# VH-VL binders against q0aze0, part 161

Target 1, 268 residues: q0aze0
Amino acid sequence: MKIILVNNRFKENTEKKAQEIAGQLSALNVEVIIDNGLDEPYAGTVDFIMVLGGDGTMLRAARRYGQRAIPVLGVNMGTVGFLSNIEINELAEYLPLILREEYSLEARMMLEVAVFQQQSLLTRVFCLNELLLRSNSPRMLSFALEISGQKLEPYRGDGLIVSTTTGSTAYSLSAGGPIADPQLDAFIVTPVASHIINKRPLVVSPEREISLHLLEEREAIIGIDGQIKMDFGAENRVLIKRAPHPLLMVNLKAKPFFTSIDRSLQRQ

## First folded at step 7 (VH-VL)

Design C45 (framework fv_ragifilimab)
Fold by ESMFold2-Fast, scan of step 7:
Structure C45 (fold): chain C 268 residues (1-268), chain A 122 residues (1-122), chain B 113 residues (1-113)
Amino acid sequence: as target 1 above (268 residues)
Amino acid sequence: QVQLVQSGAEVKKPGASVKVSCKGSGYTFTGYYMYWVRQAPGQGLEWIGVINPNSGGTTYNQKFKDRATMTVDKSISTAYMELSRLRSDDTAVYYCARVTDWEIVSGYFDLWGQGTLVTVSS
Amino acid sequence: DIVMTQSPDSLAVSLGERATINCKSSQSVLYDSNNKNYLTWYQQKPGQPPKLLIYWASTRESGVPDRFSGSGSGTDFTLTISSLQAEDVAVYHCQQYYSTPLTFGQGTKLEIK
């Protein structure tokens, strides 16, 4: 068995813990590849991906490996979040089940985001939560939204979020979007401080293609999962569609999505 | 061994063009964005543009957009930057550089070529 | 464009003493979604390309001595060398990668007094 162990290089204690766990897995005859999130993703075949950290580390792992149809387990290291399944102090208890492949998988849709500079593809990334288009200045944006060839009336405001259902509890929620069951596949399109009356969040089929471009020269940015930031100007266009493969998330114990989100919303 | 190796120094006349090459080795060439930066004698660093080696997609600094052309030959892991209509104030050392994180289009440069001195004089 | 301004333009420090170089950006380079400052410090010796020292404002590149540290947030950043060594004589550049065009400070020349 070959496992990728993803950790956060920017947290020194996490890297030491990753080395410790790698040693324990090697003692059990498991080949371990440590990925600190900075270098290119490991290109070889692997059987399992273990992510050590919080939701941020999981989002990074999903962008790097989510399209490979490999089981991904989130192991929380003290930060409360939605994407981890077990805590680090529970790993020893569940490790025998991992090695015997005794777990269930939950498929989570991902976005494929392609950013063009004029007619040239500048970048293509996959993400688990969302794409955010927002103004990078106090000035509001004027931009065009097209859904599967249907051109909507122009948007005016601070921006727009295109989210997966997994991302419904991330930035989309903060911008007024609905809470979605992660078992559903859908795009959630949430305006950010729209100045046009009656612009509402949209819930659309994941088979739709969404495109965005600016109608005026403005300072704008595109954010991916809150981690990647790109400039977005009038010469840019972004195309968003369902990624070819969902992220396969490992469930070793019951996932209390609704009780977790309800409890989070009650915190002061 | 991870490195970027650039072509040798060039002397050009005003109005000519120059094409600088940058060969990557020891890593997956198409996995990292390639940047071009220049430095005039005694001056600071100035960004020219970035190219995605996998797609050929480019973003240029507006200052250079009309004269600079970045290209890639994936078969030999080599990036090129051509600057046309050269002026004496284009005299500079030209660097190629790679960002540390393959996902970052705008980033910091962990790997630099050795530099190519381009002298523009009559 | 984001304008990067370094101070001082040149600095002479005795061996073993602390050197401090400042960098100001004309607008914030802090991204509120990930709480990271898109700021980098490079060291450049004559005839050589710049060498990465610090990224994300305060993260030291692997292999860089711990006497080098970066601090600051938003628009005001500092590179500190706690105890200057002879090999540290160089020009130091700050760079923002918050938005294109990528921009650099004018450089600070550090010399032994």
Scores: ipSAE 0.620, ipTM 0.842, lowest interface PAE 2.1, mean pLDDT 89
Fold by OpenDDE, second read of step 8:
Order: sequence, then C-alpha cells, then structure tokens
Structure C45 (fold): chain C 268 residues (1-268), chain A 122 residues (1-122), chain B 113 residues (1-113)
Amino acid sequence: as target 1 above (268 residues)
Amino acid sequence: QVQLVQSGAEVKKPGASVKVSCKGSGYTFTGYYMYWVRQAPGQGLEWIGVINPNSGGTTYNQKFKDRATMTVDKSISTAYMELSRLRSDDTAVYYCARVTDWEIVSGYFDLWGQGTLVTVSS
Amino acid sequence: DIVMTQSPDSLAVSLGERATINCKSSQSVLYDSNNKNYLTWYQQKPGQPPKLLIYWASTRESGVPDRFSGSGSGTDFTLTISSLQAEDVAVYHCQQYYSTPLTFGQGTKLEIK
C-alpha cells in the first residue's frame, strides 16, 4: 500500500505529525509520500490520501489529487470545518480499517474551472468548493452570466460565487447562499452584494455549464477555494463545468451533516 | 508597475559561491512560481530551477540540484538563487522569471528580471 | 529531456520582407487533454531579458504587433514576421513547457540585410 500524507508546512504541528505518522506507516510496510506543499504533486500511483489538517488542506489536496479517483481521508487536527471525517487522536483506532480498505466512499462533485483569454485557455483548475469572481476595486462589476447558453440579465455587484454543494457551507454561505446536501450534485450560484437587493441564489443542474465575463473594462479577480487567485479582465472568460471525476472522500466514521451543521457553523 | 529587479553583477573565483536576489513588485509575489534561468554568453537559455514563493517549495534541474539553492523572503517579496562551487562555465547572465498563471508550475514567462551577470574567472 | 532545435542560427532579412524562424522539438509538445501546443516564442534584444511574443504556439501576447505570428503543431513550429521592421532585430528563442525540465532552443539571431 502507498499513502500520501497531505499537510501544511506552515503549520508545524501538522508537519511533525506527518513525520510521526509516516514512521508508523513505514513500520507497517506502507509506502509513504509526504506532501506539505513544498513540492509538486506526487506523480506516481497511490492507494490512499490522508489529509492532516483543516478544510484548507483538504481543498489543496482535492485540487492536487482529486482527479485521480483516489480515496481521500480528512483528519482534523484541532480545527473547525466540514471536510474532516476523523480526529487525529482517532487515527490509531481507524488505521487498521484504512489498511484493509474497509471504509465507505462519498463522492463529492468538483468544479472544472477554465479561464480563457479570447479563445485561448489560460488555466484549468479542479476545485472542491467554489469559483469566485469579484471586483478588485471599490467599484461594482458588470458581468454577464450564461447558463447552458441562456443569457441572464447582466449582473452588477461586487461579484459572484459558483459553488459546489460541498462549498455551500463555505464562502457561498457567507454571501447568503443556501446550505446544500453534500450528497447532492449541483451548482450554487450566489451573488455577492448585488445591486439588486433581492437577487436570489440559483441552484443549477450539474449537467449545465456556467459562463462568466465582464461587460466593462474593469479589474477583477478570480478566486478558487480561497487559495488560488488570478487577475480577470474584459478579455477573459471563465467557464465552469462539473469536473469529470468527483472527489472520493473516505467515510470511516458516521458524521451526520445536518445534525452537526449548526455546531460547526457556530464554531466558525 | 509589475516588475522584477535583480541584484548587481558579480565577479567570483572558481570554487566560490554567488547569491543573486530578485525582488518582485506590483503583483502578488507569493502567487506565482519563480523560475531561474541563465544564459551563457552567445548561448541559449537554460533552466536552473523553480520555487514556490509562498511555500518555499523548490524543484531543480538535475544539472544544478547539488549546487543551486533557491530561497525566498516573502516578507520583502524577494527570491534568492545561490550557486556554489562555481566554475568558469557558470559565467552567464542569470534571470529570474515569473510564470504567467497563479500556481501554475510548468509554463511560459511573462515577466523577467533585468538579469545578473555572474563572471567566474581565476 | 525535450531538445529544442532552431533553424537557422542566424538570419538576415531586408526591411519589409518576410522573416521565418523554425523550431523543432525532439518529441511532441502537443497535449492530448486540451489539444494545445506547449510552445512559446521570445524576443531578446541586446542587454535585455527575453520578451514574450507567442504562447500556445500561435497565441500572440498582448501588445505584440500583428506582423508576428506563430504556427505549427506537434514537433515543428514556425515564428513568422510578415514585414520586418528595424525594431525587430533581436535574438528569438523558442521554449517548450510541455514537461520538465523546461528547455529552450539555441536562439536565432535576426538581422537586417
């Protein structure tokens, strides 16, 4: 068995723990690769991904490895979030199940975000939570939203969020979006401070495509999962689709989403 | 203004080390991979390595992995490249260059430093 | 490693005439997933760093004059200057970013005849 441990090198506790766990796994004849963000994603084949840390680390892991259809386990290390399944102090208990591959998987839809300049692809990213288009100035944006070829009325506001159901409890929630069942595949399109006060979020079929572009020459930013940022201008277009592969999240411990959501939200 | 500004020319003896700096401004320094490329006189460009200014993660050309050390001080938006055990054939203009897209490792370069001439002679 | 080979090494062209520089890669730099060629062209004037001209083999960088164009696919690429101007005197470099290590051609020096 080969396992990737994903942690955040800027969090010393996770780094230390990753080394410790690596040692333990090695003693069990498990091959271990540590990904603390120092290097490019491991290119070789692996059987399991263990994320040590909070939601941010999981988001990074999802972007780096999510397209490989590898089971990903979130191990919380004292943070509050929605993407961890077990606590670090529980790892020893569940390790035998992991090694025997005795766990359930939950498929979570990811976004495929493609940013274009004219007809040229600039970048393509898979992400677990959301794509954010926002103004890079105190001025509101004017931008066009198209869903499966249907042009909506132009948006004016600070920005727009296109989120997965997983991301519904992230920035989309803060912007007034609905909380969605993570087992549901859907886009959530949430306006950010629209000039139309009662502009409502949209729940969109994962079969559809979402396109955004600016209608004016203004400076904007594309944000992905709060970790990737790039400039976005009038010559750019962003196309959002369902990623071809979901993230396979490991479910070792029952963690009812709706019964614990209030607790989790209160801690944030 | 978006720019990369490198340190001045260096003259070194064989066996010595040189450390070149590259300061970024006008953009989010930690968001773009920084490459180091050199160009010997009258020659083409050669890749040395790449660093993630945010994480400090590095990847080196195998040719230089034992002699080159890339670092960053993100507090001052500055990248450093140190080359040790210098040889005469290390004489070149050394460039820092930014990859065009956020967190894209393999790419092309839209922003270059002005270059730093490093001369290695006995 | 992908080896990039430019031709010719040096080229003299009259003002207003067409200049053509070729770049060949030892293996294809066409990426199957997006059907794009991971090839870029740079212009480098004396005492200056390279300047980005073309990326994705055929996409012109903003601010680059229309007389510059890139073409080709797979292993064979061409940079064309339709009508050479005095300010176009420079060394031109091709580069692949298909895989690491990133590699460059040896450069082509373009002069006015």
Scores: ipSAE 0.005, ipTM 0.470, lowest interface PAE 12.6, mean pLDDT 90

Design C46 (framework fv_ragifilimab)
Fold by ESMFold2-Fast, scan of step 7:
Structure C46 (fold): chain C 268 residues (1-268), chain A 123 residues (1-123), chain B 113 residues (1-113)
Amino acid sequence: as target 1 above (268 residues)
Amino acid sequence: QVQLVQSGAEVKKPGASVKVSCKGSGYTFTGYYMYWVRQAPGQGLEWIGVINPNSGGTTYNQKFKDRATMTVDKSISTAYMELSRLRSDDTAVYYCARVYEPGTYYVDAFDIWGQGTLVTVSS
Amino acid sequence: DIVMTQSPDSLAVSLGERATINCKSSQSVLYDSNNKNYLTWYQQKPGQPPKLLIYWASTRESGVPDRFSGSGSGTDFTLTISSLQAEDVAVYHCQQYYSTPLTFGQGTKLEIK
């Protein structure tokens, strides 16, 4: 059995804890690859991915490994989040089930984001939460939105979010988008100026393709899961579609999504 | 019902600034972009800029960028346009206007206009 | 910037006759993705703000009489009043909303002959 242990070395105690867990796994005849986020993703075959940290570390793991159809377990290191399943102090209790592959999997859709300059592909990235298009200056953007080749009237505003259902509780929520059951597969298209009455969030089939481009030269950026940022100009086009594989999240204990989000919305 | 009501006429000396207000009523103020347009006596219309009342985001005509400032006060459903360093050729009627059709994307066609504010710049 | 040029500067037409006003843009205002022309016509009577007549080059605003019609595509546009009434005496302005800065024609003054 080979396991990738994903951690964030810049977070307090995570590197030391990752080494301790790697030692425990090695003692049980498990090969361990540690991914601190600084190097290229491990290119070999693996059986399981264990993520030590909060939601941010899970988002990074999903972008690096989510398309490989490998079980991914989020282990919380003290920060409350939506993407972890067990706490670090529970790992010893659940480790035998992990090693015997006695757990359920929950599939979470991902986005495939392709950025073009004219007809040339500049980059292709995957993400679990969302793509954000926003102005990088006080100027509003003017941009075109196409859904499966259907050309909508031009948008004018501060930006747009294209989100998965998993991402419905991230930036899309802050912009006024709906809360979606993460077991559903759908794109949520949320204007950044969500309180403008002529700008409504759209919930769209995950089989559709979404295209965005600027109609005026403006300083704009594309954000991926709040972690990757790219300049976006009038010469660029972005194509968003369902990624080929969902992220396979390990479920070892019940996680009450609806009660968790309800409490979160009531807190500052 | 739906209306935009502007502040009264102003007389200013060259070099002064003027601040025109525009109060919306009968609709959700933050639901519609607010545009500013002026018209010098006997001349055509000239666009100054647009503001998103919800976010405060603005787009200015480059001709006015250095002198015009658009703001909103959401609590009283009022937009403002301030023009500084006034010249005699800034004498004009200044209008606020709301974008047409609150539906999907009918921006930059104006269905509701304020009554206009005459700003006279003379020495 | 897109320059809007109207012709004629002024026009006198007899009651019940056809009035034709032209507007030319220096660049196309046709957005090929939705096949719409981003051109609007306004009517302005003395002492009043402009009133929206036509948007998308040919779509009449609700409440505008059917004697008003817009036509044209790309760079050449026409406003037609099929049978002039006394209340139609006004200055007519075209506007493009394809690109910022938003720009207007200089206006055409319509008078009764």
Scores: ipSAE 0.005, ipTM 0.435, lowest interface PAE 13.4, mean pLDDT 85

Design C47 (framework fv_ragifilimab)
Fold by ESMFold2-Fast, scan of step 7:
Structure C47 (fold): chain C 268 residues (1-268), chain A 123 residues (1-123), chain B 113 residues (1-113)
Amino acid sequence: as target 1 above (268 residues)
Amino acid sequence: QVQLVQSGAEVKKPGASVKVSCKGSGYTFTGYYMYWVRQAPGQGLEWIGVINPNSGGTTYNQKFKDRATMTVDKSISTAYMELSRLRSDDTAVYYCARGFEHGTWYLDYFDYWGQGTLVTVSS
Amino acid sequence: DIVMTQSPDSLAVSLGERATINCKSSQSVLYDSNNKNYLTWYQQKPGQPPKLLIYWASTRESGVPDRFSGSGSGTDFTLTISSLQAEDVAVYHCQQYYSTPLTFGQGTKLEIK
């Protein structure tokens, strides 16, 4: 068995803890590859991915490995979040189940984001939460949204979010989007500070193709999962589709999604 | 060990089509993009296109878009590049090469290459 | 399209001497947000496919001897072989992966004097 152990090198004590866990796994005849985010993704075949950290570390793991159809387990290191399944102090208890492959998998849709300059593909990335288009200056953006070839009336405002249902509790929530059951597959399209009356969040089929481009020369950026930032200008177009593979998340214990989100909202 | 093994040399007449295969082994075939690059005798490398073996999604160099077709057969971990309406200046060694996703602005660099397939186009 | 230009086209260097190959891009391949140069170097020995030497302009691929180094940023890049060995006879290619179409330099042929 081969396991990738993903950690955040910059988080306090996570590197040390990753080394400890790698040693424990090696003692059980498990080959361990450590990914601390600084090197290229591991290029070989693996059986399991264990993510040590908070939601941010899981988002990075999903972008790097989510399309390989490999089980991914989130192990919380003390940061409150939605993408971890067990706590670090529970790992020893659940490790026999992991090694015997005695767990269930939950499929979470991902976005495939392709950025073009004219007809040339600049980059293709995957993400678990969302793509954010936003202004990088005090000026409003004017931009076109196209859904499966249907051109909507132009948008004016600070930007737009295209989110998965998993991402419904991230930036989309802050911009006024709905809270979605992460078991559902859908795109959530949420305007950011729209100046046009009646521009509401849209919930659309995950089979839809979404296209965005600027209608005026402006400074803008595209953000991916809040971690990757790219300049976006009038020469650029972005195409968003459902990714070919969902992220396969490991469930070792029940997730209290609705009670957790309800509790979080009561604190705000 | 990662290996990319290509089909054997081909000799074609102008106007014909050629289909080159590339079989991957030693890795999860659907986890990595497959690129196609050619090299005319004594010349530099020229990119033809890329295919996502998992989805079948493709991106072509505009120069080849009208004549090149890339496909995959996941069941046998094999990628194909077909070039139609061959001309004498299509004589080249055709390579497949593996890239992998980095989650940033860039496409991939190529960590493994096939051995190459010489395609000769002559009348 | 980003045009990659290498210099010289060919180079003859004595064994044990320093070899320097240059690569220039028609536009910057440095992405400011991550401070990375989207440039790679390949070695191609006669009758063989290209082999990855250096990626991110200066990161040496695992298994590549430490006499090989890459440097430069933006539009001007250099591959250096600090002490040439007989097995280094090859054509060296630079490539950008900043933007499609992916483009390569014309190649630099390295020979022993």
Scores: ipSAE 0.000, ipTM 0.414, lowest interface PAE 13.3, mean pLDDT 85

Design C48 (framework fv_ragifilimab)
Fold by ESMFold2-Fast, scan of step 7:
Structure C48 (fold): chain C 268 residues (1-268), chain A 123 residues (1-123), chain B 113 residues (1-113)
Amino acid sequence: as target 1 above (268 residues)
Amino acid sequence: QVQLVQSGAEVKKPGASVKVSCKGSGYTFTGYYMYWVRQAPGQGLEWIGVINPNSGGTTYNQKFKDRATMTVDKSISTAYMELSRLRSDDTAVYYCARDWESGSIYVDSFDYWGQGTLVTVSS
Amino acid sequence: DIVMTQSPDSLAVSLGERATINCKSSQSVLYDSNNKNYLTWYQQKPGQPPKLLIYWASTRESGVPDRFSGSGSGTDFTLTISSLQAEDVAVYHCQQYYSTPLTFGQGTKLEIK
């Protein structure tokens, strides 16, 4: 059995904890690869991915490995989030189940984001939560939104979010988008607060393709899961579609999504 | 081709409401924002607000936010601006205007205007 | 709010002579990243709605005669009519679209003398 341990080297104590866990797994005859985010993703075959950290570390792991159809377990080491399944102090209890492959999997859709300059592909990335198009200044953008070749009226505002259902509780929620069952596959298109016109979020089929480009010269950025930032100008366009494979998330412990989000909204 | 036709002149008493209509023709009505601007006799132009005819979404000048209501009826390609609690200083010509577009350039400037609707508020 | 101030309030210019109208904004309407000024000029004849003349401070709308030109940047803008024709008698308005609320100057009345 080979396991990738994903951690963040720059977070206090996470590198040491990852090395301790790797030692424990090696003692059980498990081959361990540590991915602290600094090097290229491990290119070999693996059986399981264990993510040590919060939601941000899980988003990085999904971007690096989510298209490989490998089980991914989120192990929380700090502030609770939506993407972890167990706490670090529970790992010893659940480890026998992991090694015997006695767990269920939940498929979570991902986005494929392709950025072009004219007709040349600049980059292609995958993400679990969302793409954000926004102005890098207080001024509003003018941009075109097309859904499966259907041209909508030009949008004028601060930006736009294209989110997965998993991302419905992230930036899309803050921008006024709906809360979506993460077991559903759909794109959620949520306008960012506008200096001009009110717009309603759209919920569209995951089989559709969404394209965006600027209609005037503005300095804008594209954000991916809040982690990757790319300059976006009038010569650029972005194409968003469903990624070929979902992220396979490990369930060892029942987490009631709807009661958790309801409690969160009532308190904060 | 493109034409914006507004409703006729209105005379209202203080405290009443007025609803001005603006019918678009010769273009895709839902493809362009509709702006409302007024001009008091002998004075400059004053922006009231803008409406997206496709969604019904609105943005108002803060000065008019509590009294102005903009709506659209897509089935007849018509936009409306209602101003309530009228005062004598609301006497003005009210214009609808379409957002300007040239290829990939959009500006908050107006290439087509309605003919104007004179609203007179007097006792 | 950005306040737009025009000068003069009115001017009289002889046929064939140059007319100059000024517009000042209370804060810059130049966006440094794209180097564009968010300023428009309109012509309004008596009893008619305004007509778009110039956008982006210096770009003439299609069909506008080349005697009309816009210049300036940041806070100070000028509309110039190089050789006044009888049909140019009108009130001229500047407008900023840098930020909402959209605001207009008070207008400059151009007459022949």
Scores: ipSAE 0.005, ipTM 0.394, lowest interface PAE 15.6, mean pLDDT 84

Design C49 (framework fv_ragifilimab)
Fold by ESMFold2-Fast, scan of step 7:
Structure C49 (fold): chain C 268 residues (1-268), chain A 123 residues (1-123), chain B 113 residues (1-113)
Amino acid sequence: as target 1 above (268 residues)
Amino acid sequence: QVQLVQSGAEVKKPGASVKVSCKGSGYTFTGYYMYWVRQAPGQGLEWIGVINPNSGGTTYNQKFKDRATMTVDKSISTAYMELSRLRSDDTAVYYCARLFDRGTYFIDYMDVWGQGTLVTVSS
Amino acid sequence: DIVMTQSPDSLAVSLGERATINCKSSQSVLYDSNNKNYLTWYQQKPGQPPKLLIYWASTRESGVPDRFSGSGSGTDFTLTISSLQAEDVAVYHCQQYYSTPLTFGQGTKLEIK
């Protein structure tokens, strides 16, 4: 069995804990590859991915490895989030089940984001939560939204979020989007500070293609999972569609999504 | 019963700045975008910019970007437009206007206007 | 920028007669997807702010008399007053909201002969 351990080198004590876990796995004849974000993703075949950290570390793991159809387990090492399944102090208890492949998998849709300059593909990335188009200045944007060839009336405002259902509790929530069951597959299109009061979030089929481009020269950016930024100008367009493979998330214990989100909202 | 009430007339010297206020009443102030438009004597209307009262986000006509500043004070349902480094050709009536909403999508025209504020720039 | 040009600059029409005001845009303000023209007409009486008359090139604002009508598409638009009344003395402005900056025509002064 070969396992990738994904951690965040820059968080205090996470590197040390990753080394300790790697040692424990090696003692059980498991080959371990450590991905701390500094190098390119491991190119070889692996059987399992263990993410040590919070939701941010899981988002990075999903972008790097999510399209490989490999089981991914989130192990929380601090602030409780929505993407971890077990706590670090529970890992020893669950490790035998991991090694025997005795767990269930939950499929989470991902976005495929392709950014073009005129007709040339500049980059293609995958993400678990969302794409954000936003102004990079106090100026509002004017932009076109097209859904599967259907051109909507122009949007004006600070931006737009195209989110997965997993991302419904992330930036989309802050912008007024709905809370969605992450077991559903759908795009959630949420305006950011829309120009028109009647511009509402849209929930659309994940089989649709969404395209965006600016109608005027503006300073704008495309954000991916809150972690990657790309400049976006009037000569650019972005195409968003369902990624070919969902992220396969490991369930070792029941995680009550609705009671968890309800508790989180009461703290606000 | 939607109403926009602007501050009174101003007389300024070249190089000074002017700040015009616009108080909204009879509607949810943060729910509608606010436009600023001016009209020089005997001339047509000229768009200065728009502000989102909820977020404070702005879009300016590039002609005014260097000199115009739009702000809002949500606690008193009031928008402001400040124009700096005034020139004699900035003499105009300055209007605030509310974006037309009436339950429709994307619209950039004004259904309710303030009474106007005359700004005279001389000597 | 989209340049809006009105014609004529001034117009005198007898009471009860038809008045016609034209507006041209330097580029199309028709949005292909929804087939709507992003054009409005405003009425401005002496000493008053502009008042919305017509939006989407031909849709009359609530409360505006039915003698006012808008027509046209793309780059050429017309405001018609079918039977001029004394209270219609005003400057009429067209405006595009297809792209920023929002731009207005220079205005047409309508007077009674």
Scores: ipSAE 0.000, ipTM 0.404, lowest interface PAE 15.7, mean pLDDT 85

Design C5 (framework fv_ragifilimab)
Fold by ESMFold2-Fast, scan of step 7:
Structure C5 (fold): chain C 268 residues (1-268), chain A 124 residues (1-124), chain B 113 residues (1-113)
Amino acid sequence: as target 1 above (268 residues)
Amino acid sequence: QVQLVQSGAEVKKPGASVKVSCKGSGYTFTGYYMYWVRQAPGQGLEWIGVINPNSGGTTYNQKFKDRATMTVDKSISTAYMELSRLRSDDTAVYYCARVFESGSYYLDTPFDYWGQGTLVTVSS
Amino acid sequence: DIVMTQSPDSLAVSLGERATINCKSSQSVLYDSDNKNYLTWYQQKPGQPPKLLIYWASTRESGVPDRFSGSGSGTDFTLTISSLQAEDVAVYHCQQYYSTPLTFGQGTKLEIK
């Protein structure tokens, strides 16, 4: 068995813990590749990906490896989040199940985001939660939204979020978007502080292609999963579609989504 | 051991071009974005641009986009920054700096390693 | 462009006393989706390149002494050195990495009184 162990070198204690876990796995004849973010993603074949950290580390792992259709387990290192399944102090208990492949998988859709300058592709990235278009100044944006070639009336406001169902509880929620069952595949399109009062969040088929571009020269950014920021100007356009593969999340322990989100919403 | 080593000091006349090199060692060169930053004598730091060493993709500060060119030679793990049409106010120490992860436009990590700096003096 | 303003331009503090350096951004560098402030602090000694001290406004880089701390959110940030040592004499720079162009403060020169 070959496992990629993803950690964040910039978090205290995670590098040492990753080395300890790698040693334990090697003693069980498991080949371990450590990804602490410093190198290119491991290009070889692997059987399993173990992510040590919080939701941020899982979002990075999803960006790097999510398209390979390999089981990904989130192991929480004491941070609070929605994307981990077990705690680090539970790993020893669940390790035999991991090695015997005795777990279920939950498929989570991902976005494919392509950013263009005029007709040239600048970059293509994948993400698990959302793409955010936002003003980078106090001035409102004026921008065009197209859904599968259908041109909507212009948007005026601070921006727009295009989210997966997994991302429905992230920034889309804060902007007034609906909470979606993560087992559903859909894009959620949520306006950010729209000047037009009749603009509502849209829930659209994941087979749709969504296109965005500015109608006026403004300082704007594209944000991806809250981790990647790109300048976005009137010469740019972004194309969003369903990624070819979902992230395959390992389920070793029941995580009741609806009761968890209900409690979270009652907290300040 | 991670190290960024830059080329030596340069003296140029106004209107000339200068090309500064930065050789990375002790890490996978293509795994990290390379930033270029300058500091005029007694002044603050000023960002010039960033290059992805794996793809060759670049993003420039608008102030420098018409004069600066960033390139990479992957075979020797070396990044270059060329600044053309030099003016006396381009006199500065030019630094290369590594940023944590490549494969994205704007990295979510800070500059963790810097080159030693290259003094470029522009005078008649 | 996001303009970074540091204060004071220079500061003299006695050994063992607290030093406080401020950094203000012309617009918020807090990204709501991840709840992180895209702000770093660097230390620069004469003839040397800058050295990373603090990232995400308050996270101390490995190997940096715990007398260094960062605080603040949105537009107002502070670097604190709780008990000044002789080796802390340097110019300190703040930087935002929220949006391009990446921008730095003008620097604060810290000297022993």
Scores: ipSAE 0.000, ipTM 0.496, lowest interface PAE 11.7, mean pLDDT 85

